# Designs tried in a protein design chat: VHH binders against Endoribonuclease YbeY (ybeY). Part 21

Target 1, 156 residues: Endoribonuclease YbeY (ybeY), of Chlorobium chlorochromatii (q3are0)
Amino acid sequence: MSLELCNSTRQAIPNKRLLQAIRMVVQGEGYEIATITGVYCGNRMSQRINRDYLNHDYPTDTITFCYSEGKAIEGEFYISLDVIRCNARHFNVTFEEELLRVTIHSALHLTGMNDYLPEERVAMQAKEDYYLQLLKTQKSISPQKSTDNAIFSCNS
Short names: E, the ipSAE of ESMFold2; O, the ipSAE of OpenDDE; V2, 0.75 times the mean of E and O plus 0.25 times the DockQ between their complexes.

## First folded at step 12 (VHH; framework vhh_ozoralizumab_d1)

Design h8 (from h1 with S105G; at its last look DockQ between E and O 0.83; V2 from the best seeds 0.72)
Fold by OpenDDE, look of step 12:
Structure h8 (fold): chain B 156 residues (1-156), chain A 125 residues (1-125)
Amino acid sequence: as target 1 above (156 residues)
Amino acid sequence: EVQLVESGGGLVQPGGSLRLSCAASGFTFSNYRMYWVRQAPGKGLEWVSEISGSGGSTKYPDSVKGRFTISRDNAKNTLYLQMNSLRPEDTAVYYCARTYIIYYGGSYKVHMDVRGQGTLVTVSS
């Protein structure tokens, strides 16, 4: 069992809160972590992933690879910090808030939650809001497991 | 190492039946949605069956619906394909494949990341 975050950029991110967010979502939705890797990258890497896997030659906020369907979550996601910053400005929220929201969004996908239909999208957004609020109210961060790591020098 | 090994292929007459097996190893088999796909000579890869990790959900294209049945034994890490009422056009190399979902922009795509060596099924009189 492992939860790892990788930041391939020089931009600082709230790694502890991101880890907490992922754990909160996974646990809150009734799942367990088998292997999750969150990659925070720039537009170049995002675009490469988007191109190679989805035939979309442009960067995007998040791409989530969900491998598992059972209670033990296996997956990874790629979040572009450049797009996050742009979106934060656009939505008039802080970089951190947008980053957490998109991370929560990705984690929700890893639990099998969909946002294909309008009603599903609304439901997912409600979950995002819920977990964001929950993060704000929590006074302590859960202890990090020994298998959970934050890597800040991953290859792009 | 993730491995998929197909077996059970062979020569069968039209109208006959065949059961394929796929032995999985190197991963938590029950966590993954699995496919059977096939490739006929000179043709592209064709999806022929889908089963969820738990086995509770199955899907088939019209070309094999009612004739093929996908199943799995998660305790044995084995995927099966029961093929009945076989036709010459079912002649192909059959592969089992591990799948995953990519979520993006409010959409999704299913991908295959691992596929076995395949087993040949020949339907001929």
Scores: ipSAE 0.775, ipTM 0.918, lowest interface PAE 0.4, mean pLDDT 93
Fold by ESMFold2, look of step 12:
Formats: C-alpha cells, sequence, structure tokens
Structure h8 (fold): chain B 156 residues (1-156), chain A 125 residues (1-125)
C-alpha cells in the first residue's frame, strides 16, 4: 500500500513523473504495490551498498532489492544520480530521460524480470522503450487500489 | 520476529529416507523464495535446494537431484525437504533459509537473510 521516493541529494528530480513511471510498470506487468521505496542518492551510498552486499567496490546506476515474489511487490531500489548524469552524457540523452529509463528498469526488476543473459537484456531494453513511449503518449495512470504515498525528499 | 525452526533430522542407514520440516513465522511465508542448505562437519555451507514463493519452481544441484524434493505448504507456513536414497556424504546439519534477490549491473545475487538453527542428519550403518 505505499510507494515512497526519497532524494538524499540536492539535485532536483521529476518526482511526479518518476512515481507515474513506477506505477505504470507495476500495473502494466500485472502486479500490485505492497511497499516500494525508491532512493535517489550519490555515488558514495551506491558504492557502499555494492561493497557491503555485492562484493564489488564501485557504484552502479541502480541496485534493486526484490524482497517478494508475489503479485504484491515488496522491494526497494537505490539509484545513483552521479552515474545517471555520466550515463546521460555518454548516451547523449537528457538527464531526465536516463533517470526515467533506469527507474523503469528498477521497477521491471521488482516484477521479476531478469537482464543477466544477452536475450534477457534485449527484452529488458524493449520493455524500457515501451514504457518510456507509453509515458510520453499518456498523461497519467490511475493510482493502484492500494494506498500510494510519495516522499519528495529524505534525510538519509 | 522472523523465525525459522527446522526439525525431522536423525540417524538413518544408507539408502534410507527422511523428511525435514521448517516452520516459518513472523513474515508472509508465501511471498518468499526459500532455500535448504547444509553444512557437513568441518566444511562450508552447501546449497541443497530452492523453491519459489508459490512453490511452482524448484531447483537442485547435481549432487542431490533425483533424490531430494523440496516442497512447501503455504497454508501451514511450512517448508519441507524429502530426502531419499541417502548416502553417508549427505551427513550434515540442514538449515532452511529465507532469501531475496538483489539486482545490480546486469547481474543478480540471491541473498540469504534469515536462517534457522538447523537439524542434524546422520547417515551411517
Amino acid sequence: as target 1 above (156 residues)
Amino acid sequence: EVQLVESGGGLVQPGGSLRLSCAASGFTFSNYRMYWVRQAPGKGLEWVSEISGSGGSTKYPDSVKGRFTISRDNAKNTLYLQMNSLRPEDTAVYYCARTYIIYYGGSYKVHMDVRGQGTLVTVSS
């Protein structure tokens, strides 16, 4: 029943569009939200999480904790805005477009979609493109039956 | 408090069978992927089996495939391991574990976040 976004940086992010993207993916893939927490952070937190949980000592664009396997999603993700900015420059896209793509990517993982094998990566990218385009052509999606609560900033 | 309690271990002869149980409490059992792991004396942990939250998907390493069957009863919050054709090398403390998946950098890791205290299985003549 809750969807919360926390921004631990001073970088402005498009909270309303990020919430819309997450809801669109979860509902579009046939899932419901029990609890999702999205944390938008810097490289230091991303690197610490990678070190502590994943045995490597560098930041990544997103780390997604998929706690549940049921139709009611329980999970959280951590997105490094520093990596997003670098990747947006590398891919020659806007910061917002890259951030939405990575947020959609994290939401797709929460629905159980993998991207480890090459074919899985192609399928993931196709879904990312689909939801990005859907977000452009639709103005909003109705909230899930579960209660959604948004947090625009956090102290962590 | 999240709790996992294994039972059903004991002494069996080679070729015998045992059924292990794991009682789960403190969380929505059906939402979680579960493992069985074991630790032989003086050895590290060895993964033995995996079952999805619904029970629809199971996995086994070659060392036990065809002999062990993982199952769950989500109405009773109980995980099971049916162990057939037991061998002396199956002697170990068996643990059930709750897991979740962490996705990162085009890869993933299954993280074991809660483990029970274990039940001893001894296979000996």
Scores: ipSAE 0.594, ipTM 0.806, lowest interface PAE 1.2, mean pLDDT 87
ESMFold2 (binder alone), look of step 12: mean pLDDT 81; pTM 0.800

## First folded at step 13 (VHH; framework vhh_ozoralizumab_d1)

Design i1 (from h2 with S105G; at its last look DockQ between E and O 0.85; V2 from the best seeds 0.73)
Fold by OpenDDE, look of step 13:
Structure i1 (fold): chain B 156 residues (1-156), chain A 125 residues (1-125)
Amino acid sequence: as target 1 above (156 residues)
Amino acid sequence: EVQLVESGGGLVQPGGSLRLSCAASGFTFSNYRMYWVRQAPGKGLEWVSEISGSGGSTKYPDSVKGRFTISRDNAKNTLYLQMNSLRPEDTAVYYCARVYIIYYGGSYKVHMDVRGQGTLVTVSS
C-alpha cells in the first residue's frame, strides 16, 4: 500500500494536509488505499495529459484516473496548480483551500463517486465541503503504513 | 507484467454456443472492471459486455443482450463470456480488456489500458 504525492513545480504545497485529506476521504468513504499517486503540476503537463487521454488541448484543474472497482483504491490524479491559482482568485478563496478542495474532489472520484448529473454534483460538493471542514477541525489522523507519506519531485 | 489471454474461439453454426475465457495475470484482477469487446472484419471495435470488479454488476448492448453473459471467477483470475444463439454478425475477434475511468470536468471516459491478443469466433453455416 502506498500513497505518494509528486510536485513537478517549484511552488510549495501543503504536503501533509494534502496527504491527510486523501486519507480522510478514502477512509471516511469506507475504502482503503492500495496505490494512490497524486501529481501536482503546471498547465503544460495538465494540458498534455488532457490532450493525450481526453482529446482536450487545454489545461484543467484535475484529471483523475480511477483504476479500481473495489474497496482497495488504485488510482492517480493530476492537479494543475496554475488552474488552482486561477480558480482560487475566481472563487475568492485561498490557494490552499482550493487546492485541498480539488484534492478532496479527486479523492472522492477515486472512491467511485460521480458528478455527472446536477444532483450528483450537488452531492459531491456537499462531500467536498464536509471533508474540507473536517480537515480544518482535525489536526492529525492516525499514522499510516511506512510506505505512505512519500513526497517527491517529479519531472514535468 | 499485466497480461490477458483469451481462449475458446472457434467455428460454430448459427444458433450455436461458445464460451470464451480470459486468463488475467500481473494485477489484482478483482479490483478491475473488465470488458469484452469485438472487432469484425472491416469494422471498428465494439463493446459487447461489461462486468464490475466484484461481478455484481453487468451490462450489455442491445446487440447481444439476452444472448451473451459475462461472468468472472476472481479466485481463478478468469473472465468468461457465454455466447448463445450465435449469429453470423457475431463473427469477430473477441478481446477481453481491463478498463478504468478517467474523471474530468464533471464528465468521464472509460479507458481500456490492457487488451489480449483476442480469439476468433466465426459463425457460419
Scores: ipSAE 0.764, ipTM 0.905, lowest interface PAE 0.4, mean pLDDT 93
Fold by ESMFold2, look of step 13:
Structure i1 (fold): chain B 156 residues (1-156), chain A 125 residues (1-125)
Amino acid sequence: as target 1 above (156 residues)
Amino acid sequence: EVQLVESGGGLVQPGGSLRLSCAASGFTFSNYRMYWVRQAPGKGLEWVSEISGSGGSTKYPDSVKGRFTISRDNAKNTLYLQMNSLRPEDTAVYYCARVYIIYYGGSYKVHMDVRGQGTLVTVSS
């Protein structure tokens, strides 16, 4: 079983906070992790994935591949840090706040939440707000020992 | 290696029945939503039915609803399509497919990542 984050850019990201957010969503929604890979990338990779899979030729903030339907999640997500930075400026929030929200959003999709219908979008946003607030109010958890899934970074 | 192998196709008269099978291997079958799709000669791919990983949820387009039944036996890693009241317009190559959901921008797409080789169903006198 593994949870791995891969940063294909030279931009710094808060790896520990991102892992914490994903684990919190998965646990809070009553799921387990079989394999989750989170890729933090730029617009070029996001655009390529949109073109290859979704018939779009433009980048998006996140694309989430939800492979499984069972209690043990198998999936991947790809987040464009370029889009996150633009959106953070547009919404007048910090880069970290926007990145955490979009990471939580992707994790919620991995648990099977949809956001296609208006009611689903409202419920998704409520869950995002809930987990963002929970992250802000939780006491720090001691680092786990080496048998935990290690954070991976990848070159760009 | 993920593999899907369809069988059970053949020649049948209008009004007849066939049962298609799809043997799955190389993945945890019960974790995946499955499709049946078909392709009539000279036409594009048409979705025919959907079943959830557990088998608890099924969906059909109006063209086959009430005549076709998708099912699965997760203990045998096998997907089925029971086709009744067959019509000439049901003539096609039938494929089973493993699918997953891609979420993007407040929307989603069901992606077929593995498809079998197909089994031919011919409905004619």
Scores: ipSAE 0.624, ipTM 0.818, lowest interface PAE 1.0, mean pLDDT 88
ESMFold2 (binder alone), look of step 13: mean pLDDT 86; pTM 0.846

Design i2 (from i1 with G106N; at its last fold request DockQ between E and O 0.85; V2 from the best seeds 0.66)
Fold by ESMFold2, fold request of step 14:
Structure i2 (fold): chain B 156 residues (1-156), chain A 125 residues (1-125)
Amino acid sequence: as target 1 above (156 residues)
Amino acid sequence: EVQLVESGGGLVQPGGSLRLSCAASGFTFSNYRMYWVRQAPGKGLEWVSEISGSGGSTKYPDSVKGRFTISRDNAKNTLYLQMNSLRPEDTAVYYCARVYIIYYGNSYKVHMDVRGQGTLVTVSS
């Protein structure tokens, strides 16, 4: 089991809450972690990934690579903190609230949840709201200790 | 090292049948969705079948639906394509591929990250 979060920027992020959010989503949806790597980056890296993999030449808030379909999740996500900052202002929410929402969104994709169809988008938003509320009403909900996780500074 | 090795290709008469195999190694086979794709001489790559990691969900384009059956044996790390009622236009190099999903915005893309070297199927009199 490996859960790793990397921040390639100077923007402070709530590392512990981000880890808690990911574990909460994975456990709450009935899954396990085999390997999850979360990269928090800037627009340059997001734009490069969009260009190289998706034929888009612009950054997005998150890009989620869902490698596996089994109970044990294998995947990665890349979140642009530049986009998060802009969206937080646009939606009139804090940077942390927007970052947690997008992190939860990425984790839900890793559990196989889609948001392509309108009803799927509604269901995704409902789950995002649910886990955000759960985080706000709880300090820590990890009933078991994780023995293999790390937070690193990383670059691209 | 992740590897996919196709086999079972050959020469078959129109109306005949053939079963292709794909041996997978270097990854947890049952966790991955798999494709069969083919490339006819002088043509681009064409998707011909999809199977979920568990084997519970399969999909086919109209060009092969009802004639081809994808299956997998997760205990043997092997993917199969049963091809029946073969036609000359089925002549192609057939590849198995491991795929995964990339989500972005409200969209997604199925990405082929590993593909074998292929096995030639020739349908001719």
Scores: ipSAE 0.634, ipTM 0.821, lowest interface PAE 1.0, mean pLDDT 88
Fold by OpenDDE, look of step 13:
Structure i2 (fold): chain B 156 residues (1-156), chain A 125 residues (1-125)
Amino acid sequence: as target 1 above (156 residues)
Amino acid sequence: EVQLVESGGGLVQPGGSLRLSCAASGFTFSNYRMYWVRQAPGKGLEWVSEISGSGGSTKYPDSVKGRFTISRDNAKNTLYLQMNSLRPEDTAVYYCARVYIIYYGNSYKVHMDVRGQGTLVTVSS
């Protein structure tokens, strides 16, 4: 079991809460973590990933690579903190709240949840709201395993 | 190291049958959706079959539906493709591939990250 977060930017992020959010979603949805890597990056990296894998030459809030279909989740996601900041302003929420929401969103995708259809999007948003609220009510969750690492500096 | 090794290809007459196998190693096989894809001479890669990690869901294009059956034995880390009623147009190198899903916006993309070396299937009278 490995859950790792990497921040390639100089922007401070609530690493403990992000880890908690991912764990809450995975556990809440009835899954377990095999290997999850979350990368928090800037627009440049996001755009590069988006271009290379999706042929979209622009940054985006999150790109989630879901490798597994079983109960043991294998995956990774890339979240642009620049886009998060922009979205936070647009939606009139804090940077942290938007960051947590998008992280939760990515984690939900890792569980196989879809948002292709309008009704699916509504359902997924409801889940986001649920877990975001849950996270607010819970101060801290002890690490599930000592092997979980938060890396606050990483190479792109 | 992630590895896929196809086998079972060969020369068959039209209307004949073949069973392809794909041995997987280096990853948790049952966790991954698997594809069979093929490449005919001078043509691009064509999706042939899909099976979910558990094996509970399968998909086929119209070109092979009713003739091909994808299956898997997760205990043996092996993917199979039963090909019946083979046609000359089925002639191709067949590959097994590990796939995953990339989510972006309100959409997704299926990505093949690993393929084997392939096995040649020739259908000819």
Scores: ipSAE 0.756, ipTM 0.912, lowest interface PAE 0.4, mean pLDDT 93
ESMFold2, look of step 13: ipSAE 0.621; ipTM 0.815
ESMFold2 (binder alone), look of step 13: mean pLDDT 86; pTM 0.845
ESMFold2, fold request of step 14: ipSAE 0.553, 0.535; ipTM 0.804, 0.794
ESMFold2 (binder alone), fold request of step 14: mean pLDDT 86, 86, 86; pTM 0.846, 0.846, 0.845
OpenDDE, fold request of step 14: ipSAE 0.542, 0.567, 0.552; ipTM 0.836, 0.851, 0.841

Design i3 (from i1 with Y32W; at its last look DockQ between E and O 0.79; V2 from the best seeds 0.67)
Fold by OpenDDE, look of step 13:
Structure i3 (fold): chain B 156 residues (1-156), chain A 125 residues (1-125)
Amino acid sequence: as target 1 above (156 residues)
Amino acid sequence: EVQLVESGGGLVQPGGSLRLSCAASGFTFSNWRMYWVRQAPGKGLEWVSEISGSGGSTKYPDSVKGRFTISRDNAKNTLYLQMNSLRPEDTAVYYCARVYIIYYGGSYKVHMDVRGQGTLVTVSS
């Protein structure tokens, strides 16, 4: 059982809050973490992943690999900080807020939540708003497991 | 190491039945969605059946619906495909596959992560 975040960039990110966000979403949706790896990267890596797995040769905000079908979540996601920055400017929100939102979004996908249909997108956005607000009001949610909270720099 | 090993293939006459098995190891079997897929000679890979991790949800294409039944025993880490009323067009190498979902831009893709070596099913009179 592990939750690990990897930052392949030189940009600082709110590691503790990102971890908290993921835990909050997973637990809030009634799941548990088996193995989750979050990778925060630049456009180059995002585009590579998008190309190799989805045949889209451009960067995107997040790509989420959801492995699990049960209550124990297994998965990983790749978030481009470059795209996040661009989106933050576009939506007139802070970089951190957009980053947390997209991280929450990815975590929701890991729980099996979909956004394929317009009504599903609305529902998912509502969840994003809920958890983002919750994150703002709460300093801590639950005790961290010894195997969680691993943050490292990666050379992917 | 993740491993999938198919078995149960063979030669059968039209209208016959076979039961394929897939032994899984190296991962939490019950936590993964599984596929059966097949490849006929000279043809591409065809999806044959889907089952959720818990086994509570199954899906079939029209080509095999009513004839094939996918099931799993999570305690035994085994996937099954019961094939009834077999037809010559069912002749193929059958593979079990571990699958996952990739979410992106409000869309998704199902990805076959790992599949076995396959087992040959030949339906011929």
Scores: ipSAE 0.749, ipTM 0.900, lowest interface PAE 0.4, mean pLDDT 93
Fold by ESMFold2, look of step 13:
Structure i3 (fold): chain B 156 residues (1-156), chain A 125 residues (1-125)
Amino acid sequence: as target 1 above (156 residues)
Amino acid sequence: EVQLVESGGGLVQPGGSLRLSCAASGFTFSNWRMYWVRQAPGKGLEWVSEISGSGGSTKYPDSVKGRFTISRDNAKNTLYLQMNSLRPEDTAVYYCARVYIIYYGGSYKVHMDVRGQGTLVTVSS
């Protein structure tokens, strides 16, 4: 089992809350973590990934690679902090709130949720709201030892 | 390192049969949906079969339906393609591939991950 977050930018992010959010979504949806890698990056990396895998040359807020079927999740996601900052301004929410929502969104995709159809988007938003509210009701906890969920700088 | 190694190709007369194997390593094979794809001379990749991670769901295009059978042995990390009633137009290099979903911007893409060198199947008289 490993859950690893990488930040390839100089922008500070709430590492402990991001890890908590991912674990909460995966466990709450009835799944287990085999391997999840989350990368928080800028527009250049997001644009490169969109170009290389998706045949378009612009950044997106998140790109989520869902590798596995079944209960043991294998996957990765890439979130552009530049897009998050712009979207937070557009939606009139804090940077942290938008970042947590998009991280939860990516984790929900890793559990197999789609958001292509309108009704699927409504269900996704409801789950995002649910997990955001759960995260707000929980207090900070003391760090516990774990060698499988370290946060480190990525080589981009 | 993720590896997919195809084998079992060869020269076969029209109407003959072959069984291809794909040995998988470096990942949890049973978690992954798998494809067989082929590339005929001068053509692009053509999807020829699909199997779910558990093996419970299979799909085929009309060009091979009823002649080809995909299967997997998750205990041996091996994917198979049984090819019957082979035709000259089945001549191709055959590859196995992992399949995964990329979600982006309210959309998604099914991605094929082809890794091996393939195995050549030649159907001629």
Scores: ipSAE 0.513, ipTM 0.794, lowest interface PAE 1.5, mean pLDDT 87
ESMFold2 (binder alone), look of step 13: mean pLDDT 86; pTM 0.850

Design i4 (from i1 with T28K S107E; at its last look DockQ between E and O 0.78; V2 from the best seeds 0.56)
Fold by OpenDDE, look of step 13:
Structure i4 (fold): chain B 156 residues (1-156), chain A 125 residues (1-125)
Amino acid sequence: as target 1 above (156 residues)
Amino acid sequence: EVQLVESGGGLVQPGGSLRLSCAASGFKFSNYRMYWVRQAPGKGLEWVSEISGSGGSTKYPDSVKGRFTISRDNAKNTLYLQMNSLRPEDTAVYYCARVYIIYYGGEYKVHMDVRGQGTLVTVSS
């Protein structure tokens, strides 16, 4: 099992809470982590990835790559902190809350959940709300497994 | 190193059958959705079969439905394509591919990140 977070920006992020969020979602949905890499980046990287893989030449909040099916999750996601900041202001929430929400959203995608249809989007949002609230109520952060790594600087 | 190696191609007459194999290595095979795709001369890549990691779900386009069967042996890290009632239009290089899904803005895209060298299937009288 490997859960790693990489931050390619200079902006500090709540690594422990993000890791907890991912674990909580994956386990809560009945899955286990095989290999998950979360990359937190800026608009430049997000736009590059979006362009190269989705033919969208603009940054986005998250791009999730789901590699696996079944109970063992393999995948990665790229979250633009610049877009998160913008969205947080727009939705009148804190940066951290929006970041956690989008991270939870990405983790839900990794479990196979989708938001293609309006009703699916509603369902997914409900899940996001659930896990976000759950995370808030937890006063203590679960211990990090030895295989979990937080990388504070990376080049991708 | 992730590797896919196709085999089993050859020359067959119309109405004949072939079984293709794809040997996978370098990754946890059972976790990944796998595709068979083909490319006919002068044509683009065409999806011909899909199977889930567990093998519990399969999908086919109408062009091969009822004739082709995708399967897998996860213990052997092998993907199969049984092709029956072959037609000249089935002539192509066949590839196995590992796929993943990219999620963005309520949309998704299937990506084939690894593909073998392919095996040639020729259907001709």
Scores: ipSAE 0.364, ipTM 0.708, lowest interface PAE 0.6, mean pLDDT 89
Fold by ESMFold2, look of step 13:
Structure i4 (fold): chain B 156 residues (1-156), chain A 125 residues (1-125)
Amino acid sequence: as target 1 above (156 residues)
Amino acid sequence: EVQLVESGGGLVQPGGSLRLSCAASGFKFSNYRMYWVRQAPGKGLEWVSEISGSGGSTKYPDSVKGRFTISRDNAKNTLYLQMNSLRPEDTAVYYCARVYIIYYGGEYKVHMDVRGQGTLVTVSS
């Protein structure tokens, strides 16, 4: 099993809290991790992925690849920190709060949760709120494997 | 190496039946949703059938519903397409495909990440 985060930008992100959030969602929804890679990037990479895979020429806050079905999750997500920053200002929330929400959103997709229908979006938002609140009640430092906390370049 | 190998194609008279197989290797087959797709001469790719990783959910477009049946045997890593009441317009190269879901912007897309080389089905007198 592995859970790896990569930040291809100069913007600092709360790695330990992001890892904690992903583990909390996966375990709380009754799943386990086979492999998850989280990539935090800028608009250029987000736009490239949207163009190459989705036939869209605009960035999105997150793009989540759900490779497998079932209990053991295989997948990855790409979050544009530029979009997160703009959305945080628009919604009048902190950058960290918006980043955690979108990371939780991506993890919920990895567990197979949809958000296409209006009712599904309401349920997704409720789960996001639930895990954000649960994360606030946890201590600031959690037990972590050293490789799980690593930041490495996502560009090759 | 992830591999999908189709077999079972051939020449069949209108009204006949044919069973296609797809042997999967290099990945945990039961974890993945699978498609059958086809490409008729001079046309684009057409979705023909879908089955969940467990085999519990199947879907078909109206063009083949009631005539085609998708199934899988996860113990043998094999996907099947039973084709009955074949028509000349079913003539195509048939491919099995591994798919996954990409979520973005409140939408989603099913992406074919691995496709076999195909097996030719010809329906003709």
Scores: ipSAE 0.620, ipTM 0.812, lowest interface PAE 1.0, mean pLDDT 88
ESMFold2 (binder alone), look of step 13: mean pLDDT 85; pTM 0.845

Design i5 (from i1 with S54E; at its last look DockQ between E and O 0.66; V2 from the best seeds 0.00; counts 0 for: pae E 2.1 > 2)
Fold by OpenDDE, look of step 13:
Structure i5 (fold): chain B 156 residues (1-156), chain A 125 residues (1-125)
Amino acid sequence: as target 1 above (156 residues)
Amino acid sequence: EVQLVESGGGLVQPGGSLRLSCAASGFTFSNYRMYWVRQAPGKGLEWVSEISGEGGSTKYPDSVKGRFTISRDNAKNTLYLQMNSLRPEDTAVYYCARVYIIYYGGSYKVHMDVRGQGTLVTVSS
C-alpha cells in the first residue's frame, strides 16, 4: 500500500492537506488505498499527457487514471497547478481551496464515482463540498502512514 | 511482471463452440476490468466483450451478443470467453486485455494497457 504525491513545479502546495484529502475521500467512500500516485505539474506536462492519452493538445485541471474496479484503489492523477491557479481566480476562491477541490475530485474518480451526466456532476460536487468542509473542520492533520511517501520534487 | 496468456483457440466448424481462457498474473486480477478483443486478418482490433473486476457486469457488441459469454474466476486469476454459434467472420486472433478508465473533463476513456499474445480462432467448413 502506497500513497505518493509528486510536485514537478516550484509552486508550493499544501502537501499534508492533500494527502489527508485523498485519504479522507478513499476511506470515506469505503475503499482502501493500494497504490495511488498524485502528480502536481504545470501546463506543459498536463498538455503532454492530455495529448498522448486523450488526443487533446491542451492543458487541463486534472486527468485521472483509475485502474481498479475493486475496493483496493489503484490509480494516478495529474493536476496542473497552472490551470488550478487560473480556475481559482475565475471562481474567486483561493488557490489552495481549488487545489483541494480538484484533488478531492480526482480521488472520487479513483473510487469509481462518475460525473458524466448532469445529475452525476451535481452529486459529485456535493461530495466535493462535503469533503472540503470536512477538511476544514479538521484541526490537526492525521499522521502519515508509514507506507505513504511524499515526493515533493520530481522530474517530468 | 504483468502477464496475460490466452489459450483455447483452434479450428472449428461453423455453428461450433469454443471456450477461450486467459491466465493472468503479476497483478490483483479481481481489481481490474477485463476485455476480450479480436483482430481478424487485415482488420483492426475489435472489442468483443467486457467484464467488471468482480464479474457483476458484462457487455457485448451486437456482433457477438447472444453468442459469446465472458466470465472470470478471480480465485484462479482466469478470464474466459465462451463462444457459441461460431461464424466464419469470427475468425481472428483473440486477445484478453486489462483495461482502466481515464477520467477527464466530465468524460472518460477506456484504455487497454496490457494484452496477451493472443490465440487464433479459425471458423471454417
Scores: ipSAE 0.776, ipTM 0.915, lowest interface PAE 0.4, mean pLDDT 93
Fold by ESMFold2, look of step 13:
Structure i5 (fold): chain B 156 residues (1-156), chain A 125 residues (1-125)
Amino acid sequence: as target 1 above (156 residues)
Amino acid sequence: EVQLVESGGGLVQPGGSLRLSCAASGFTFSNYRMYWVRQAPGKGLEWVSEISGEGGSTKYPDSVKGRFTISRDNAKNTLYLQMNSLRPEDTAVYYCARVYIIYYGGSYKVHMDVRGQGTLVTVSS
């Protein structure tokens, strides 16, 4: 099992809360973690990934790679902190609240949840709200016993 | 480093058979849906067969259905393609690929991760 978060920016992020959110979503949806890497980056990396993989030239809030089909999740996601900051202002929420929502959104995708159809989007939003609320009512999770490192500084 | 190494290609006569192998390493093989894809001279990649991570589901396009059989041995991290009744139209470089989904902005893309050198199959009299 490996759950690792990388921050390639100088912007502070709530590391422990983000790890808690990912574990909670994966466990709550009935899955296990084999390997998840979360990368928190700027617009340059988001745009690069969009061009390389998606034939788009604009940044997105998150790009989620769902590698596995089974119960043990393998995947990675890339979240642009620049987009998060902009969206937080637009939605009148804190940076942390928006970042947690998008992280939960990415984790839900890793469990195979879609949001392409309108009814799927409604279900996704409901799950996001549910896990955000659960995080607010639940104390921090005890450190895991594994030897995995959870947070790295990554450069681009 | 994720590696996919194809082998087993060669020269065969029309109507002949050939068995391709793909050795996988650097990832949990049994968790991944796998494809065989091929590239004929001057053409793009064509999907040839698909198998689920645990091997319980297989699919084929009409062009190869009944002639090709995909299988996997998860204990040996190996994917196979048995090709029977080969035709000149089957001439191509064959690749195995991991398949995964990329979600972005309310959309998604199915990505074929082709990274090996491939193995050449030539069907000719």
Scores: ipSAE 0.396, ipTM 0.749, lowest interface PAE 2.1, mean pLDDT 86
ESMFold2 (binder alone), look of step 13: mean pLDDT 85; pTM 0.839

